# Ledger of designs, part 31: VH-VL binders against q95uq1

Target 1, 197 residues: q95uq1
Amino acid sequence: MSDNHEEESNVPAYVPGKHVSVDQLKQQDAEDEALKRYKESLLGTGVHAPKDDPRKLVIKEMKIQIEGRPDTIYPLDTKELIKEMKTKPFVLKESCHYKITLTFNIQHDIVSGLKQTNTVYRKGIKVSTEKHMLGSFAPQALAHSVTNPRHGWEEAPSGMLARGSYTAKVVFTDDDNEEHLSVEYAFSIKSDWKSDD
Short names: E, the ipSAE of ESMFold2; O, the ipSAE of OpenDDE; V2, 0.75 times the mean of E and O plus 0.25 times the DockQ between their complexes.

## First folded at step 9 (VH-VL; framework fv_sonavibart)

Design V3 (at its last look DockQ between E and O 0.38; V2 from the best seeds 0.00; counts 0 for: pae E 7.3 > 2)
Fold by ESMFold2, look of step 9:
Structure V3 (fold): chain C 197 residues (1-197), chain A 124 residues (1-124), chain B 103 residues (1-103)
Amino acid sequence: as target 1 above (197 residues)
Amino acid sequence: QVQLQQSGPGLVKPSQTLSLTCAISGDSVSSNSAAWNWIRQSPSRGLEWLGRTYSEDMWYNDYAVSVKSRITINPDTSKNQFSLQLNSVTPEDTAVYYCARETYDFLSGAFDIWGQGTMVTVSS
Amino acid sequence: DIQMTQSPSSLSASVGDRVTITCRASQSIDSYLHWYQQKPGKAPKLLIYAASSLQSGVPSRFSGSGSGTDFTLTISSLQPEDFATYYCQQSYTFGQGTKVEIK
C-alpha cells in the first residue's frame, strides 16, 4: 500500500480523537494557506472522487526516459489520447538505456493485487510478455507512479534481428482479473537516432 | 488495385524442391505496411500458414514450426515478387498453395489479397 | 498451441435464412479474429477483420461479433452467392471450416 504523508514514509496520524486532531492542526497554521494545503494533502482531506466516472484506475501519463536524451511524454488524460497513442511511436536506438514511468490516479476504492502485463509484437507475432506485480493502491490526491525498472536502466536490444517496428499492449488487471486499463502503443528499434533528435 | 499472380510447376517428385513464385501488381513487395505470405490447403489439414517475408530496415522471415527446417521465402524487389522453396517434399506436401498479402490490424494481420492458387501434387 | 473449432462443420439453409457460424478458441489469446469465405476452386476472400469490422466491398448482410474465446459470423439474409465454406482465423491458425449448402 502507498500512504505518503511525508513523501518517503507512511506516518499514521496522531489520534487524540480524530476530529480534535484535525482541528488542532488547522488552528496552529491558520495564517499560512500554503502550509494548510500541504497539511490537508498529507492527511488526505483533499481526496475527492468524481461520482460520474466509475473507473478505479485513470491513466494520466506515460513517460519514456532515455539516458542522455530528452524525455518522451505521452499525456493520456482522455480516451481519445489513449486510443491515439498507437499512432505516435517512440524510437529507441539499439543498446540505449531507458525506463518507462506510468502515472495514474486511483479513485472510488482500493485496487488490490494490481498487475501489469506488457505484450510486445512484431508484425503480429508475439515476441515477449512481461508481467509485473505492482501491489495495492488506495485513492489519494497525488497520482501514483510506477517506473520499470525501479532502479537503474533497461537496455534496448541490438543487432539486425532486433531492429524493426514493434507494437505492444499494456494491460492492468487486479487479483479478480478485472481489467482496469488497456493501452496499445508502438515503438521502433533503430541503429541511430534520426534528425528529430 | 492489388493483385497477386502465382506461377510454378504443379507436379513435383518426392525428395525434390517445390518452387513457386508470386508476382505483385498494384503494390510493392518492399512496402512497409504489408507482409507476404504462403498458405496451403489440403483435405487432411485444411488451411495451413507456412511463412512470410517483409521489409522494414532489412528483410525478415517468419516460418511455421512444422516446416521451418525445409522452407525458404525470398523477396525479389527488381521483379516485384516473392518465392516459396520447400525442400525434401513428400506426398504429405500435396496441396493447393496460395500466396497472400497480410495487412496489420495492429496486434494481428488479416490476409486481404490472395493469389489464384496453385495445385501442387507430390507423387512418384 | 491454440486450436480453433468452428460450429457447425456444415449446415443446409434456404435463401433468406439467417445463418450463424461460431468459432471457439481453446483458450483466450491476445490476437484478433478474422473471417473468410471460400468458393470451390477459388482462393479465400476476407469478409470480416478484427472480429467485427467489415472488409471493403463486402455486403452489409455479413457481420461479426464476439471476444475472448467465442466469435460469431452472421449472415442476416442468405443470398444465392453466399453458398460457400467459411473459415475463421486468429494469428496464423485457421478453423476447420463451415460449409453452407443450399437446402
Scores: ipSAE 0.027, ipTM 0.594, lowest interface PAE 7.3, mean pLDDT 81
Fold by OpenDDE, look of step 9:
Structure V3 (fold): chain C 197 residues (1-197), chain A 124 residues (1-124), chain B 103 residues (1-103)
Amino acid sequence: as target 1 above (197 residues)
Amino acid sequence: QVQLQQSGPGLVKPSQTLSLTCAISGDSVSSNSAAWNWIRQSPSRGLEWLGRTYSEDMWYNDYAVSVKSRITINPDTSKNQFSLQLNSVTPEDTAVYYCARETYDFLSGAFDIWGQGTMVTVSS
Amino acid sequence: DIQMTQSPSSLSASVGDRVTITCRASQSIDSYLHWYQQKPGKAPKLLIYAASSLQSGVPSRFSGSGSGTDFTLTISSLQPEDFATYYCQQSYTFGQGTKVEIK
């Protein structure tokens, strides 16, 4: 009996607000200078979305942070780099503390109700699924970063049954269930850091 | 070229144990990039996955819930083969049994190499 | 458990025809759907893996597409050797099969 503990994180039911386009947001409350400045600060005056890239969410980097260890950084600027990432698994020592940061740009419009779904597989079998409500993101000059967990560290599983190779898929979806991004990565849980098997 | 060769009896009496072997050539049962599976096919149940064995830091087995209490899949590294044992068989276990290599394109688990199949009839 | 439903269960076609087979998952899957061809008395043969990747040695007239819950196998021009039963598979679940018969 594999207890699929769907830990429904009691994140308050995000009531998807009406999808308000950046243009609609710019038109709303045009009389409120403070709000206009706030919007300008969020949207930046100069972020021209590339005309040739219709994507609303563009991944830039995945960073693995392990307590007491150097960071592992995957640049994800190209499709080739994204494909290459799955061939370069990172190592987690059992019981280590780690977190993952995804850096991405938002283009063209606001992405509302962005949800991250992270699914972990062992030899093609799903072993866990985590869902995180990230919120809404507007186009801005600086890339957005999302770290999971948001606070503290995740502890890597331990024990003989936990050790081995894993693959994972991260999917970003909005409140309309539109998939904006999917990335796949690999990792290994080991007893020590030196076991370059 | 990777090949799977099945062997074992095609007739089993009710309540007895079905036993099949799958010999591997061109690959290793201990390969980290593969899992070794048993799948059966019948008109009533179609294609049904039964279970697998694979090597990582240790040997692992996964079994279908429908047969979990009765099934054992064992690797034999010395002979580069793996076996199926299905205990307490009934006529419902009558099927063509296949061994198959499961390969992965990262998250994808596909059966790219198959044995020739063994028809197993459970009859008194 | 994920259920896989193929459509149609059977079809009749002529040589040269375009054939389309659909596989629907009961829930969204990670697009790691695979397609197999099976001829009578033979084991299934892998045709397409990961929804759209052609297995080595498979003719280019075979193609796969789809994502989420809906997937399609297409034979652009049916050949005599293509009369067979086709199965979709996700993880350890197979579709019920689609028999392609001569018209």
Scores: ipSAE 0.367, ipTM 0.738, lowest interface PAE 1.2, mean pLDDT 88
ESMFold2 (binder alone), look of step 9: mean pLDDT 91; pTM 0.943

Design V4 (at its last look DockQ between E and O 0.36; V2 from the best seeds 0.00; counts 0 for: pae E 4.9 > 2)
Fold by OpenDDE, look of step 9:
Structure V4 (fold): chain C 197 residues (1-197), chain A 124 residues (1-124), chain B 103 residues (1-103)
Amino acid sequence: as target 1 above (197 residues)
Amino acid sequence: QVQLQQSGPGLVKPSQTLSLTCAISGDSVSSNSAAWNWIRQSPSRGLEWLGRTYSEDMWYNDYAVSVKSRITINPDTSKNQFSLQLNSVTPEDTAVYYCARETYDYLSGYFDYWGQGTMVTVSS
Amino acid sequence: DIQMTQSPSSLSASVGDRVTITCRASQSIDSYLHWYQQKPGKAPKLLIYAASSLQSGVPSRFSGSGSGTDFTLTISSLQPEDFATYYCQQSYTFGQGTKVEIK
């Protein structure tokens, strides 16, 4: 019995608000200055959505931060770079502290109730699944960044059974269960940073 | 080219141990890019994955829940082969048994090379 | 556990026909689907991996598509050597098979 401990992170149950389109938000704001400022802060003066790109969520970067180590950065500007990322595994020393930051743009409309599902595999067998409610994101001039964990660090597993090569899939879904993005990456857990195991 | 050659008896008595061997050529049982699997096929159960062995920092095994208590898969690096042992067999274990190489170009493994299969009958 | 259901269980077709086989997962799969061909007395042979990638040496008349829960294997023009049983696979679960028979 592989106890798939779905660690439901105690993120307060995000009650999906009614999907309000950017257009609906623009129409509602005629009388509420606070809402107008909020919209201006979110949308900036010039959210240029590319007319030829129908995607609502566009990944830009994945950053691996390890305490006491240089950051590993994966640029994800192209489909090719996204596909190649899984061929460039990063290394986690056992018991190290790490976090992952994803940077992305939102285009055309608000993405409501964005959820990140991260599934980890060892040679094709699922070993863990984590779900994170990220919230709602509007188009803005600056890319959005999401870091997991939000606070503190994640500890890499330790021990002989933990060491080895892993692959992972990150999927972004909204309140309507629409999949906006799927990316795959690879990593290894090692006893030390120099071990070319 | 990768080839898998199976060997072992095709008849086993109830409560005895089924034992099969799969010899590998064109690849290594210790390959970090592969896992070595046993799969069986019967009319009643279809294709059924039984388990695998593979090398990383150490040797690992994964087994199907249905046979986990009875199954052992062992690599032999000296002979570049791996074996299946299934204890306490019953007529329900009657099937064609296959060894297969599993590869991982993507998240899930797929079986790109197979042994020729061994029909194993469990009968008194 | 995810169940894989193939449709149809069997079909009859003629040489030159377009054949379509469906594999449905009981829930959305987070991994990839693969397709195999098996002839009587032989081991399964890999045809398609990762839903749509053609295995080396497999004829181009074979193609795979799909995502989420619904996947399809297509033979654009059935050849005499294509009469066989086809299986989908997700992780360590196989479909029940689809037998393609001569009409």
Scores: ipSAE 0.540, ipTM 0.790, lowest interface PAE 0.9, mean pLDDT 89
Fold by ESMFold2, look of step 9:
Structure V4 (fold): chain C 197 residues (1-197), chain A 124 residues (1-124), chain B 103 residues (1-103)
Amino acid sequence: as target 1 above (197 residues)
Amino acid sequence: QVQLQQSGPGLVKPSQTLSLTCAISGDSVSSNSAAWNWIRQSPSRGLEWLGRTYSEDMWYNDYAVSVKSRITINPDTSKNQFSLQLNSVTPEDTAVYYCARETYDYLSGYFDYWGQGTMVTVSS
Amino acid sequence: DIQMTQSPSSLSASVGDRVTITCRASQSIDSYLHWYQQKPGKAPKLLIYAASSLQSGVPSRFSGSGSGTDFTLTISSLQPEDFATYYCQQSYTFGQGTKVEIK
């Protein structure tokens, strides 16, 4: 889980293992140039992202964790896998405790104020809409992960009216309401893990 | 070809129950791919969805908030029909009532077949 | 709740005209918007589903477009049989209708 905001790094100073370009500092302008290079190095790990992929947010996987059961993992690292996800619904037993982890890369630019909006439908009727503020994410080589809920577990609904098939859509937007990702998925709520009602 | 044929009285006295039936041909009321709806139309409210019934692992109902306390929609699998019961009607329930099949493609639902409509007048 | 507003409420046009009818949602509904035609004394008839998909048996002069909040039904060349009221629908809410009168 990343911090909501990256701390502006300290004014560059002598540090073991620092970037070689620090040796090139000028006396009066040196701190300004070193600070610029330091800021560039913090952002630069994402600079090498694919030039022909304009996406700022690239989903990698969705993991469903259910208390007391093995995790279910959806790889989403291709457009085809993202489109296929809705055809492979997962199952929640009523009243089970679960949580969902999304793993994604940020590339090209910092994404500020990332918001996740998850909308769940039952045969065309919207049954819930939940928004989660995720924070700001810088480009980096390693993927970011976010888990909902952050603490504890979510409980699946129970009862005859809750059981059935659901479809859902998760959308990621930033502070400017720019949409970075939309993923459609499906699940069902059953009375038992291995049988339909 | 799917056809919906409505039946029921066109005149109902205030405080009584409006009862309508929709007979289905060319599909099953228990189809997993459809839901069965009642929609009414009046000059003051336009088209107004009332509720639906559908079968999946069991029978489910969804009702519009405006009529939730007064409405019942029931399937009849032996006759391949579904009904509307609206209790305690007033003149404001005067409308043309339609049954409709709802078809689903993932997140979207739309009404692809409609009954012929039944004008129901509630008058004292 | 999401409100649907159609524009115009009515229009009068000549045979052969290009007619556009707009439906606006109070918040984004992606492409989950459907269009119906209703002739006097008849039930509504589905024309377009999911914003742009033409229902079987509907003439190709009808088309739909849009996503998000703004949607358009277009009749490319109005015919006398297109006299009707047109409704948009999302979820279980219908627009108030647009009446098209043929001159």
Scores: ipSAE 0.186, ipTM 0.641, lowest interface PAE 4.9, mean pLDDT 82
ESMFold2 (binder alone), look of step 9: mean pLDDT 90; pTM 0.938

Design V5 (at its last look DockQ between E and O 0.55; V2 from the best seeds 0.61)
Fold by OpenDDE, look of step 9:
Structure V5 (fold): chain C 197 residues (1-197), chain A 124 residues (1-124), chain B 103 residues (1-103)
Amino acid sequence: as target 1 above (197 residues)
Amino acid sequence: QVQLQQSGPGLVKPSQTLSLTCAISGDSVSSNSAAWNWIRQSPSRGLEWLGRTYSEDMWYNDYAVSVKSRITINPDTSKNQFSLQLNSVTPEDTAVYYCARETYDFLSGYFDYWGQGTMVTVSS
Amino acid sequence: DIQMTQSPSSLSASVGDRVTITCRASQSIDSYLHWYQQKPGKAPKLLIYYASSLQSGVPSRFSGSGSGTDFTLTISSLQPEDFATYYCQQSYTFGQGTKVEIK
């Protein structure tokens, strides 16, 4: 009679932290001057969220970094620039090392549990989906930057089947599954950097 | 103007192979801006995408999971056509089969030109 | 997988009527929805692509609207030749169709 002690791995249920508004956060620690100063330093007295922009997350830039190559930078300050990015695919050489950095501002309130979902398509068919937990972000004077992968480099696929043109969509969602941002981009995987086929 | 003309038998016995051809005019099967698709329609299953073939750096095929093990779509550049082979057919494969050109923009394509359709009946 | 719900399944209308057909996606598909018309014994015909773009040769009485999850095909004034079945499509998924019948 072997008592299989099923070790209940108490994986602490990720209790989504209660969405605490910036205002609530300012009120809770009113008695701790040090915390107030810290919050003021983080939130800056002057981060005037534009009154006419209700968005909580505003993308500013996407940067493609490839080892041994110059950076590709997409400014994304306007809707027109976001659309233009779709027409300017970046190139990845097969087996190259690359990373992507997204720069964005947070406005009005804290975005809790921000998740990035990146889906890659080949002629409309999904070939991959990646999900990244980014964390919580507060409004601050300086834009936030998130790099994927966080550490090291990602390796571009290799082989004849990997080569070709791709499109992708990045979606940012919070713990409440609210979509804050989506951007689309294009890229190609090539055998070499010079193959302007 | 792009035209798709289908040909092939309308009657197939169970366990045999369904074979259809779609001839292209006004476009090339090797066009980089298009994909060439097979879609079927039945009262029970509605419109069902089966698969596609397209050329980029090489030839690619994508198939629906429901038929992936039985389906082959082949381009013929010499004749500017593409074919459908569906092996081991059953009465459930009875449908009107269409070839279609898929035009692709960014994340999704649409079917702008269709063949006339071929009714295929699987019966003993 | 994204589910597409088309409504109604059928409707009866008269010539000159305004007809509205709805397609709902289970998740956001941006503007990547297309509309087709099919007549008996014929292949589907593209009407609208990317939610609102009118296909060349399609009469202006046809229009599409919507984004995200909710989309609408509208026929402003139904003509005799418009009695058909209409389908929405996202990627490789089609709606179940809406049959527009004469009243």
Scores: ipSAE 0.749, ipTM 0.879, lowest interface PAE 0.7, mean pLDDT 90
Fold by ESMFold2, look of step 9:
Structure V5 (fold): chain C 197 residues (1-197), chain A 124 residues (1-124), chain B 103 residues (1-103)
Amino acid sequence: as target 1 above (197 residues)
Amino acid sequence: QVQLQQSGPGLVKPSQTLSLTCAISGDSVSSNSAAWNWIRQSPSRGLEWLGRTYSEDMWYNDYAVSVKSRITINPDTSKNQFSLQLNSVTPEDTAVYYCARETYDFLSGYFDYWGQGTMVTVSS
Amino acid sequence: DIQMTQSPSSLSASVGDRVTITCRASQSIDSYLHWYQQKPGKAPKLLIYYASSLQSGVPSRFSGSGSGTDFTLTISSLQPEDFATYYCQQSYTFGQGTKVEIK
């Protein structure tokens, strides 16, 4: 598992200031208008949210995609399925290329500044923590999805010290540090795909 | 019920190596569901974790930073035991030494069985 | 480095009293906190794991509660065999102990 904290592709673009007053005013007006349209689109789709479920974030699926291998798919749309993840670890071959897609719905209200924090343990000792800012999401009928990494593949670690069984916890919080979801899961890194499920 | 039985000398001279052994009954040192720890206790520092050994795909060790340069913990599968060796001891290493089995609640370990303890005095 | 602070460092109580001991972590540890009892001349004994789960064979008068940074061990009706020192643990760090003595 990777200890990389950030992809550089998301840093703010350089904006020349040659015509700052005029260009800045145009950019601000355009951004205000775009933000208004964005909010209206997101709020319009939220009318169909369930009334008796207070959760703002409802996980539906976690998919582990491995280059050249069948996907591993965890349906997570019940409390029982979420708890089952702990008992069905997925396997990564050392040095394999993989990516993880989470599919979720947002209901009731906009969630601002959603952040994913993933902490990995080996037999009770923390070995890594990675944080990813996901953005703001409003209720809508279509599920949202987030793939890590956004582009390309992640590479699983390799070597005798990297192989073994791992446990992990992923937590989703907003700008106010309110926890919306917490999932505990397990995986192993092996030298060979001939693992038993 | 698991039992841990400690053995080893209680007096060690400064600069020498402290060596202790923990014999396991009711479980295997190579069990993939446990880890085997050494923890010491002194009036000045209280309970202090020293390190562990465990088996999975291979044997692994984790050691506390404070002793990492001086400590070795080895399993002996034929005798179902594990050992502690602490090199270059000083009077600061005077303590009661415990071996302990570690079990896990998914993300965290806790010590459910302990040896009887061995008082080790570094003579000074 | 997460520090664990127990309070009080010692207390005096009578048989039958309700006793509470607290453990505070320097930052959140969710519910991953464990409690031990130690009598003089003996090794520590696990009482509670994961903040509130009783270890097998531990009397029901012992209970644990809390999450985040503040945790409590409670003995609902103190018995003569409960006079001991109690430790909390998170990861590989122990609290400094709370000694429960006869008044």
Scores: ipSAE 0.500, ipTM 0.772, lowest interface PAE 1.8, mean pLDDT 84
ESMFold2 (binder alone), look of step 9: mean pLDDT 92; pTM 0.945

Design V6 (at its last look DockQ between E and O 0.18; V2 from the best seeds 0.00; counts 0 for: pae E 13.7 > 2)
Fold by ESMFold2, look of step 9:
Structure V6 (fold): chain C 197 residues (1-197), chain A 124 residues (1-124), chain B 103 residues (1-103)
Amino acid sequence: as target 1 above (197 residues)
Amino acid sequence: QVQLQQSGPGLVKPSQTLSLTCAISGDSVSSNSAAWNWIRQSPSRGLEWLGRTYSEDMWYNDYAVSVKSRITINPDTSKNQFSLQLNSVTPEDTAVYYCARETYDFLSGYFDYWGQGTMVTVSS
Amino acid sequence: DIQMTQSPSSLSASVGDRVTITCRASQDIDNYLHWYQQKPGKAPKLLIYAASSLQSGVPSRFSGSGSGTDFTLTISSLQPEDFATYYCQQSYTFGQGTKVEIK
């Protein structure tokens, strides 16, 4: 018999007050990732966090979806992988349509008013800053995901001035201005895809 | 050891073209980890970045807005050097000109090696 | 554009003094600020990159600190060879310089 055990009545369930990331996964046909996370969480009842890991927000991956191309996926499960992120740039063809999805767990306590600030640099010059209010997230077994843009696609810039190497920093803060995560990453904008010529 | 050696005339007449060359040893002008810059220094303006050239999938140039209409920076891979051409000079272009290597990588943007400098005077 | 303001424009100091030079950015530049030393007739020399990272071959009496908008270069015990002009730099903008002179 298939046993989809929910949390027992004697174990308090964390109910997120606003779970926009889960809704976005369902809306964005990311059910395979959400289902995988749900199944992994069923290995034990309830939400389990390492007792010695004080982080409330634990990044798991960054995924770059490019319309008409295979996804690029960065696992970020370790401090080494997070640090290595900036040495493994991804490529965007100019004018391509793309989305970026960040997947993370919340543990220990609720994170209220989570904000994502993404700052992009071109050779040390700040070229853009985007802020996205993500909402509040409770600890749960299923990982949360946020996708930017929430609807549609972002278009990569084009032209000779836009082509080149970029660095970026994404920072997560809450409504108490506590910083939960900072990830530095890199990308380049090119006229065409490498090796696909 | 990376070394930058500058050459070019120190006296240029108004309305003419200033031409300088920077020879590179210990690195390649086509390195994808560096960008190659011209910076000048005068009492009235201090240190002033003029522009750069760098290689990725092709050659790129960035120029300061103040000189963008008059400046050209060219790499020469066969001689492992890069040049500055500044057209239509005036006495305001009198300065010490430096070439410099910029660390072109992610989250960097500093000048770790400099040429010796060339004093350029623009006068009749 | 991001404006960089150094303070002071000049100072007089004796060998052995602790010297502090500040650089203020008109907006948040994280730690993307670099320090240079220039002696008369010579090119600038990189001392500190990324606010606090000491360039190879630079004496440990030099240190940098700060993030965001306010940055400091410190010389813990001034030596005779440290009399020079010091510049901060962010992106392609340099501060106006701080001349450190013999008292």
Scores: ipSAE 0.000, ipTM 0.487, lowest interface PAE 13.7, mean pLDDT 80
Fold by OpenDDE, look of step 9:
Structure V6 (fold): chain C 197 residues (1-197), chain A 124 residues (1-124), chain B 103 residues (1-103)
Amino acid sequence: as target 1 above (197 residues)
Amino acid sequence: QVQLQQSGPGLVKPSQTLSLTCAISGDSVSSNSAAWNWIRQSPSRGLEWLGRTYSEDMWYNDYAVSVKSRITINPDTSKNQFSLQLNSVTPEDTAVYYCARETYDFLSGYFDYWGQGTMVTVSS
Amino acid sequence: DIQMTQSPSSLSASVGDRVTITCRASQDIDNYLHWYQQKPGKAPKLLIYAASSLQSGVPSRFSGSGSGTDFTLTISSLQPEDFATYYCQQSYTFGQGTKVEIK
């Protein structure tokens, strides 16, 4: 029995709000100053969505933060860089504290109910699946940043059984189950930081 | 070139233990880039993965749910081989058994080298 | 669990024919599909890995395509030695096989 412990993280029941398009948001409120300010704050004065890029979500960076260690940064602004990331695993010392920050742009429209599903594999076998509700994101001039966990740190597994090489896939889906992005990455769990030789 | 050579009896009585060995040449059973698998084939069940063994910091085993309670796969580093033991066999375990090397395309394993196969018949 | 469904289960073809075999996954598996050839009394042989990568030593008449849920193995010009059963595989799941027979 592979206990697929789907740890359903108690993400509060995200009640999907009505999918309001940016266009619908623009049409709604000549009269609501608060909404206008909200729109201005979200859309900034110059959100030029590239006309030649139909993507709604464009990842820019993945950052691995480990307590007491330098950050590992993966630039992901090109398909080549995304592919290259697979060949550059990061290292987690057992029992270390870490978090992952994803930076991305939203284009053209609001992405509602963005969900991150992270599946980890060991030699092709699934060992864990985590789901995180990230929220709704509008196009804005500045890239969005999401850190998991939102609060505190994640603890890397410990023990002889945890040590080894892993691969993972992160998938971003919205409330309509549209897949916006998938990225694959690799990491290792080691007993010591010096074993990077 | 990697070669897998199987050995073991082709006839096993019900309730006894099926035992097979797979000898490896051209690679190491302790290779960090591979896993060593047993797969069987029958007309009724088709190709069925049974389990694997592989080495990292220690030895790991994964088994199919269908045989998990009865199966053991053991590496022998001294002989560069790995074995299959399947306990309490029934006629349903009659099949051609294959050992295979598993390699990886990132998230997925595939089998690039196979043993010659061993027909195992469970009969009284 | 992901289910793999091949089509057809069997087909008859002549030497020189173009043969196409399909494999469908019950879920999106990206490009993580592999193809094998098996002849009677022999072990399966790897033909294609990662949906479209030709294994070393496999003739160029074999090709694979597809992503997500739908995959295709193509033999551009069937040779006498290509009469066999073909299997798709994802992880530890195999398709039921497609037997290619002489017409």
Scores: ipSAE 0.795, ipTM 0.900, lowest interface PAE 0.6, mean pLDDT 91
ESMFold2 (binder alone), look of step 9: mean pLDDT 92; pTM 0.944

